# Designs tried in a protein design chat: VH-VL binders against b7kms5. Part 10

Target 1, 80 residues: b7kms5
Amino acid sequence: DTFETVRNTIRIESEVDESLRQLCHEERITKETWLEAAYLYLCEKPEELAQVIQLAQERLSQRKAIADYKRAKTMQERFL

## First folded at step 14 (VH-VL)

Design yb8
Fold by ESMFold2, fold request of step 15:
Structure yb8 (fold): chain C 80 residues (1-80), chain A 124 residues (1-124), chain B 107 residues (1-107)
Amino acid sequence: as target 1 above (80 residues)
Amino acid sequence: QVTLVESGGGVVQPGRSLRLSCAFSGFSLSTRGVWVGWIRQAPGKGLEWVAHIDYDDEKRYSPSLKSRFTISRDNSKNTLYLQMNSLRAEDTAVYFCARTSFYDSLGLRYFDYWGQGTTVTVSS
Amino acid sequence: DIQMTQSPSFLSASVGDRVSITCQASQGIRSYLAWYQQKPGKAPKLLIYAASTLQSGVPDRFSGSGSGTDFTLTISSLQPEDFATYYCQQLYSYPWTFGQGTKLEIK
């Protein structure tokens, strides 16, 4: 019980996940430890963290737009 | 068909407020996947994105304008608004409202319909 | 903010010429780029989205290419109605910035 952990389910874009898995394999780390290290590193760098947050907000908006498009397409196909 | 008509422009003194309106016809502001917003163009200058709002009322602003400008909509009137406070000479521009397409499979939107613009002049 | 730099700012050409306008982003924007045409006193009109996809109703003499940071709008044979100002816009990162414009005039 050195580290208390919480189990999470996270969805990552397939292209990003492939690249991240390759990096983690080469460096002999896990995606979890990479995420933890990246966050802890960025906590000490407020300007860099702000830029990462901005990018994350933009990716969230993009994922919402894709989901909206897919729902609209599915509804159109049901009416054919 | 689809039309966007801006109104509310005019000559106004620095430090004052002004609210622009954009009336939409040919589609509903509540349509899933549609985003609407404002782009401005200063005299003799290029285009500048101001803000947009989606069908769920999620809003995004140009960082330099966020403290003074507020985007909103009234679905019952099918109308988009831009509240502009503490106006400055640099806000002098033609203000266009515009709409994005909701069928883009890449999930990013492009402004495919534009109004003809309304002119705001901030002058003492 | 991602700066979009268009080149040239001004271009003189004759009907029938082939012209190219470039747009360079200060960082990678993948293919999240649009091109617009604006005639004097009118609103912009979408020409190309996703860097290379032609908008419906736009003549096929217009084409777009590029990805990442370097993008090009090409008009293969200029027509009288093509003399206008052209803008690129990135839609990858907020704020969604435009290039400064390229004014295309008759020689």
Scores: ipSAE 0.000, ipTM 0.641, lowest interface PAE 15.0, mean pLDDT 85
Fold by OpenDDE, fold request of step 15:
Structure yb8 (fold): chain C 80 residues (1-80), chain A 124 residues (1-124), chain B 107 residues (1-107)
Amino acid sequence: as target 1 above (80 residues)
Amino acid sequence: QVTLVESGGGVVQPGRSLRLSCAFSGFSLSTRGVWVGWIRQAPGKGLEWVAHIDYDDEKRYSPSLKSRFTISRDNSKNTLYLQMNSLRAEDTAVYFCARTSFYDSLGLRYFDYWGQGTTVTVSS
Amino acid sequence: DIQMTQSPSFLSASVGDRVSITCQASQGIRSYLAWYQQKPGKAPKLLIYAASTLQSGVPDRFSGSGSGTDFTLTISSLQPEDFATYYCQQLYSYPWTFGQGTKLEIK
């Protein structure tokens, strides 16, 4: 069977990436096929999908907070 | 998922020392944006911020307590500590351990998770 | 230090009432303001942060407003479980400080 792929550039939090890398290595799969499989699995699990979406939203929020961390910290340091 | 559990409280005489512990789970202090600290509450009184520590071991203290109290952590044990020296009657309080994080859009801090507290009584 | 003054210190109300608690900062703190609820013998619970953002899991009958020096916590319709002590806190500058608290009791 043949299929077309689309190249994606993704950034993953380092700790999660390392853990995922290790898992993929042990199971002889790739992060790409893991992502595909995980998504397809979740598509069949609406409640679990909702939970993952919520988690993903929280993680996105954390990324934004981290981006603001240094800025906010610097601002607070000015008031010490 | 996030939990904080204080311990180490008790009855001590003035001038003595006491070390409080806070066991936390559900998060790591190595995560940027996550801090842990102490807030105390004297009997029948309001809340008073004591100190906090960030992921880089940067410590902040209430000015009135800085000379006597020391905050520290052991990441390997997922535990936060508060060393209290030269205790006074006015240090009598419930001591809460709490986590603080940034609000995503503005980087504003807030204490989103608290332990149930441990009681410290300083009396002769 | 920034002083946080809550008003009133005591408030009597009935179930179903709309109540408001105010917190005034001695100087501008932008939106670096949080509201907590505390019941006897329990740890404080975060209700509102960033002055007006409702913490996850908190009923939407709670709301916060204000910026700068004047802030308000509003409970649109009091429920039996809402009778407690409420605190505001500024996290704008060190030392972080709390209001003296508002005890909301049953009329």
Scores: ipSAE 0.013, ipTM 0.688, lowest interface PAE 7.5, mean pLDDT 90
Fold by OpenDDE, fold request of step 15:
Structure yb8 (fold): chain C 80 residues (1-80), chain A 124 residues (1-124), chain B 107 residues (1-107)
Amino acid sequence: as target 1 above (80 residues)
Amino acid sequence: QVTLVESGGGVVQPGRSLRLSCAFSGFSLSTRGVWVGWIRQAPGKGLEWVAHIDYDDEKRYSPSLKSRFTISRDNSKNTLYLQMNSLRAEDTAVYFCARTSFYDSLGLRYFDYWGQGTTVTVSS
Amino acid sequence: DIQMTQSPSFLSASVGDRVSITCQASQGIRSYLAWYQQKPGKAPKLLIYAASTLQSGVPDRFSGSGSGTDFTLTISSLQPEDFATYYCQQLYSYPWTFGQGTKLEIK
């Protein structure tokens, strides 16, 4: 197969991004290849994958809540 | 005032189905930030999260219960439901309906209002 | 799943006592922890959220501390109405899990 890449715009929690950057630097890899490798590895580990999914679901829920929080806060500030 | 009232509990045999209801008032589930869910407590035991549903109808389940339990809502009736299928003895518990309506900058949601619960007993 | 372990499971104390209940997570959960109080035949009541934020209406004799894996609920001066079972809950990952509970009994 022909190697092709797809450009992605992703936002990562700052704390996670920083630690990931450090890891990638130390191991001479990139966040992209880390993500690829982690996914591929987990695809072969159903139990671990399930745990990651559960964590990811919570984190997504949190992001949603954070967005709601910011909206609410903005609205409150506008009416003060 | 916020109120949650569970109903539908009873005694059933293993393998049977039961649907619990939670009538809530004082809030709308369509309001952003509002979630409602079920938490159960076996006799003399601790609390176990079952499932919750948010204002966008997004559902989350305990993995061990996902295949048998279904959470749903009827906003027109301000009612939350828990459909329980293939009931087992270990499902015996008081089932609480709870609301979470606040969040913080970390995106955390907490159950700030609870019903008094409805008792489900699964026995032969 | 994340396991929450409370200590002790049972605690006897007297009115006026300072008591502490601990909750340990099997892994780091940041400050994603809540404390609940439950009395017999009643629904749980939220006391503390985000590990250390006091829920509205809860007396300030209740306080929470900790982050990461170790958390503590403290009652600075135990009142008669405080004898109950207390639960911690993590919200770091699904499924949300609770500690096994700490029953606070009158000495």
Scores: ipSAE 0.459, ipTM 0.867, lowest interface PAE 1.1, mean pLDDT 93
Fold by ESMFold2, fold request of step 15:
Structure yb8 (fold): chain C 80 residues (1-80), chain A 124 residues (1-124), chain B 107 residues (1-107)
Amino acid sequence: as target 1 above (80 residues)
Amino acid sequence: QVTLVESGGGVVQPGRSLRLSCAFSGFSLSTRGVWVGWIRQAPGKGLEWVAHIDYDDEKRYSPSLKSRFTISRDNSKNTLYLQMNSLRAEDTAVYFCARTSFYDSLGLRYFDYWGQGTTVTVSS
Amino acid sequence: DIQMTQSPSFLSASVGDRVSITCQASQGIRSYLAWYQQKPGKAPKLLIYAASTLQSGVPDRFSGSGSGTDFTLTISSLQPEDFATYYCQQLYSYPWTFGQGTKLEIK
């Protein structure tokens, strides 16, 4: 029995994506299988999962700050 | 192809220590993604998982045994060990070493190769 | 700990019979279950992994089904060489516990 898959669009910073693509190429795996394996592996390691969550929260904050800056700069250029 | 051979079993008195060995051939213990471990079977009883060690030396134990048993390996000898301290009568069993397969469709490992076992008898 | 309860403990059947052995987990384990066959004086042999996937080299008369808490091993047409004890094992949560076993005897 095969498990159902879900298709979603995700956005990854280009530098991170390039590094991940290179890793996947070297190991002859896909980004999808890497993501699934990473999550499943971390489910067995609560302390490491907490570290990853912390890093993810930091990256989310960074992305929000960059998006806010870009929006403010774009509005300044339109009106002035 | 893959073979696992246990040794080091015997008759010991309660409170003593014993070290079991498992020699592997047909694959390397340093193979990424492979876990190796111990399962035991008391006379006339079922199977009990004891411990395993993964390819990066991370160890897991049955909670009731982790204070007395230590799993380890020597990759240069391709050998898995089980150090058993403070042995009790309830530890009397055949001890099997086993390895997991690689990742399956659900992402976890299952014990696909087993040794023939070595017998430990704890009696006074 | 997740308890694995097998039934029946003993099963007596004739060659050609269809037999089923059940395994119940005390909590959900998704499909993280394996079935093993152990013949007298031998090490266990993996039959089924991931609840329903047949291990290479195992006769196709063996099949596994179930998910969550209830699992079944079925032998569709019992053969003389199937006399053995059968164990389930969950590999969802530590400790990786086994059922108590089912002894299958040929009448």
Scores: ipSAE 0.000, ipTM 0.598, lowest interface PAE 15.9, mean pLDDT 84
Fold by OpenDDE, fold request of step 15:
Structure yb8 (fold): chain C 80 residues (1-80), chain A 124 residues (1-124), chain B 107 residues (1-107)
Amino acid sequence: as target 1 above (80 residues)
Amino acid sequence: QVTLVESGGGVVQPGRSLRLSCAFSGFSLSTRGVWVGWIRQAPGKGLEWVAHIDYDDEKRYSPSLKSRFTISRDNSKNTLYLQMNSLRAEDTAVYFCARTSFYDSLGLRYFDYWGQGTTVTVSS
Amino acid sequence: DIQMTQSPSFLSASVGDRVSITCQASQGIRSYLAWYQQKPGKAPKLLIYAASTLQSGVPDRFSGSGSGTDFTLTISSLQPEDFATYYCQQLYSYPWTFGQGTKLEIK
């Protein structure tokens, strides 16, 4: 089988990234193939997928909160 | 300057209710990313997380207190509240309100500003 | 719930001493740990967050280290104002929990 790849730029929480990096290194896989495999696996596990989606949504919410906080802080500092 | 001032503490009998207030200044509760909460400390004891509320009004409670305590806020008054019902002797504590900040890499929430606390004494 | 255990509960030291307080989590919390200082009759003060990041305004004689389950707060050279009670807190999962505290007393 052959496949075409698409380039992606992603930012990952540093500790998660490091842990994932280590895992991939130890298992001789890549982050890309890990993500592909994990997604495909979860597609066959609807309940687990829903759980992961919930977690992902929570993480996204946290990122947004952080971003908003940083913006607010920056604005505050500008007017001090 | 960020300041938090708790009020509403006092001496109450078991089974009674009490509402604590926390007035914020130096920042707005409506500011996105601002989380606020309550932490209590029984006399001579350690710190215990009670509850917090985020900028989207999502509330989290200590499991042991969820049934009796309610956290809320009034953004127009820049005030945080803690409604305490069915008070027990073990609820006797100094109640601190606190603001959370975030570690941008991890999304970590930590209490960076605290009030001086208000004392609640539950006694017959 | 994640239990946080501090050691020691009481510590006696002198000005100028190097002291370390440890905090152990009952399970891995990565670096989701904060350290607070509390003086009698006062609110806790944030010292360290993310296990090792010094809060702004906190003297650099304070430092935090560790990840996973074992964490350490170190004061390189005790100052008179450092005698207080110290708490660790995990923010990895709910409910957020604190260590039982370490009271640092003057010898």
Scores: ipSAE 0.006, ipTM 0.678, lowest interface PAE 11.3, mean pLDDT 90
Fold by ESMFold2, fold request of step 15:
Structure yb8 (fold): chain C 80 residues (1-80), chain A 124 residues (1-124), chain B 107 residues (1-107)
Amino acid sequence: as target 1 above (80 residues)
Amino acid sequence: QVTLVESGGGVVQPGRSLRLSCAFSGFSLSTRGVWVGWIRQAPGKGLEWVAHIDYDDEKRYSPSLKSRFTISRDNSKNTLYLQMNSLRAEDTAVYFCARTSFYDSLGLRYFDYWGQGTTVTVSS
Amino acid sequence: DIQMTQSPSFLSASVGDRVSITCQASQGIRSYLAWYQQKPGKAPKLLIYAASTLQSGVPDRFSGSGSGTDFTLTISSLQPEDFATYYCQQLYSYPWTFGQGTKLEIK
C-alpha cells in the first residue's frame, strides 16, 4: 500500500541541523527518512529510547533557559 | 533520458505579461527530492537564479522578482511554468529551466539537467 | 546575499596547460558549491558538485577543491573543447548566487 505523508515544519538548532544536513548528504538520504528510521529503530530498543528521551528533555530545558535569558536581557536594555 | 524543453518566449511590450513553459521527459515532476526551476541570462551577462519549486509545491524566488513572477507546475502534463507579470526591459534574457539532483533535497542541490533556453525580449 | 567572486575574470591559456580558477564566497558555505561550464549559445553544463565531486561523464582532467569560503576548479591538461566560460554557484542560502564567470580563451 501507499504511504500517507503529512507536511510539517520543525525547528532544529542551526549547528545540529548543519551536521544532520551533511550526514544526509553523505548517506544519500533525506532528513525525513532519517527521522522516520531513527524513531522506528529506537522503538525496537526501549532502553536506548529512554536515553534519547532523557537527552531530549535536557535539550528542551536548555532551550527554555536560553529563551528566558534573552527575554530578561531585552527587558533590562529597554530601561537603560 | 532526461530532457527539458522551454517554450513561450518572444518579444513583448513593457508592462505586459508572459508565461514560459518547460516540458519534462525522462522523469516525473512529482519525484521526491528533486526541485525544478528557472535560471536566466541577460545578453552578455552571467547567470541569475530566478525561482524553483519542489515536488511538494514549496516555492522559492529571487527576492527582487518575487512580487512579479510566479512559478507553478502541472504534474498531469509534466510541465513547469513561469508566469512573468509587469515585464521590464531588465527582464530581457534567455530563460533556462533546470532540474536539481535527487540526492540532497534539503541542502546540497545542484542543477544537473538544463534545457536549451527560450528567449524573452522586452521592448517597445 | 552571499557574493561569489571568481578570479580571474579572463584567462588565456594554451592546449596542454594546467589552469586553475578560484571562487570566493563572502561567508562560509561549507561545500555547497557547484561548478558549471558554458559554451557560447548553449546551456550551462554541471561539472563539479559538493565542491569536489565530479559529475558523471565529465573528464577526469577536471577537479574541484576547497570548503568554507575558498574554492578552486582545476583543469590538469587543457583540451580544445575546454575553452568556455566557467561559473561557480553557491547553494547554501537563498538567493542561490553565481559567480560573475571566468572566460577561458585560447592563447
Scores: ipSAE 0.000, ipTM 0.596, lowest interface PAE 16.4, mean pLDDT 85

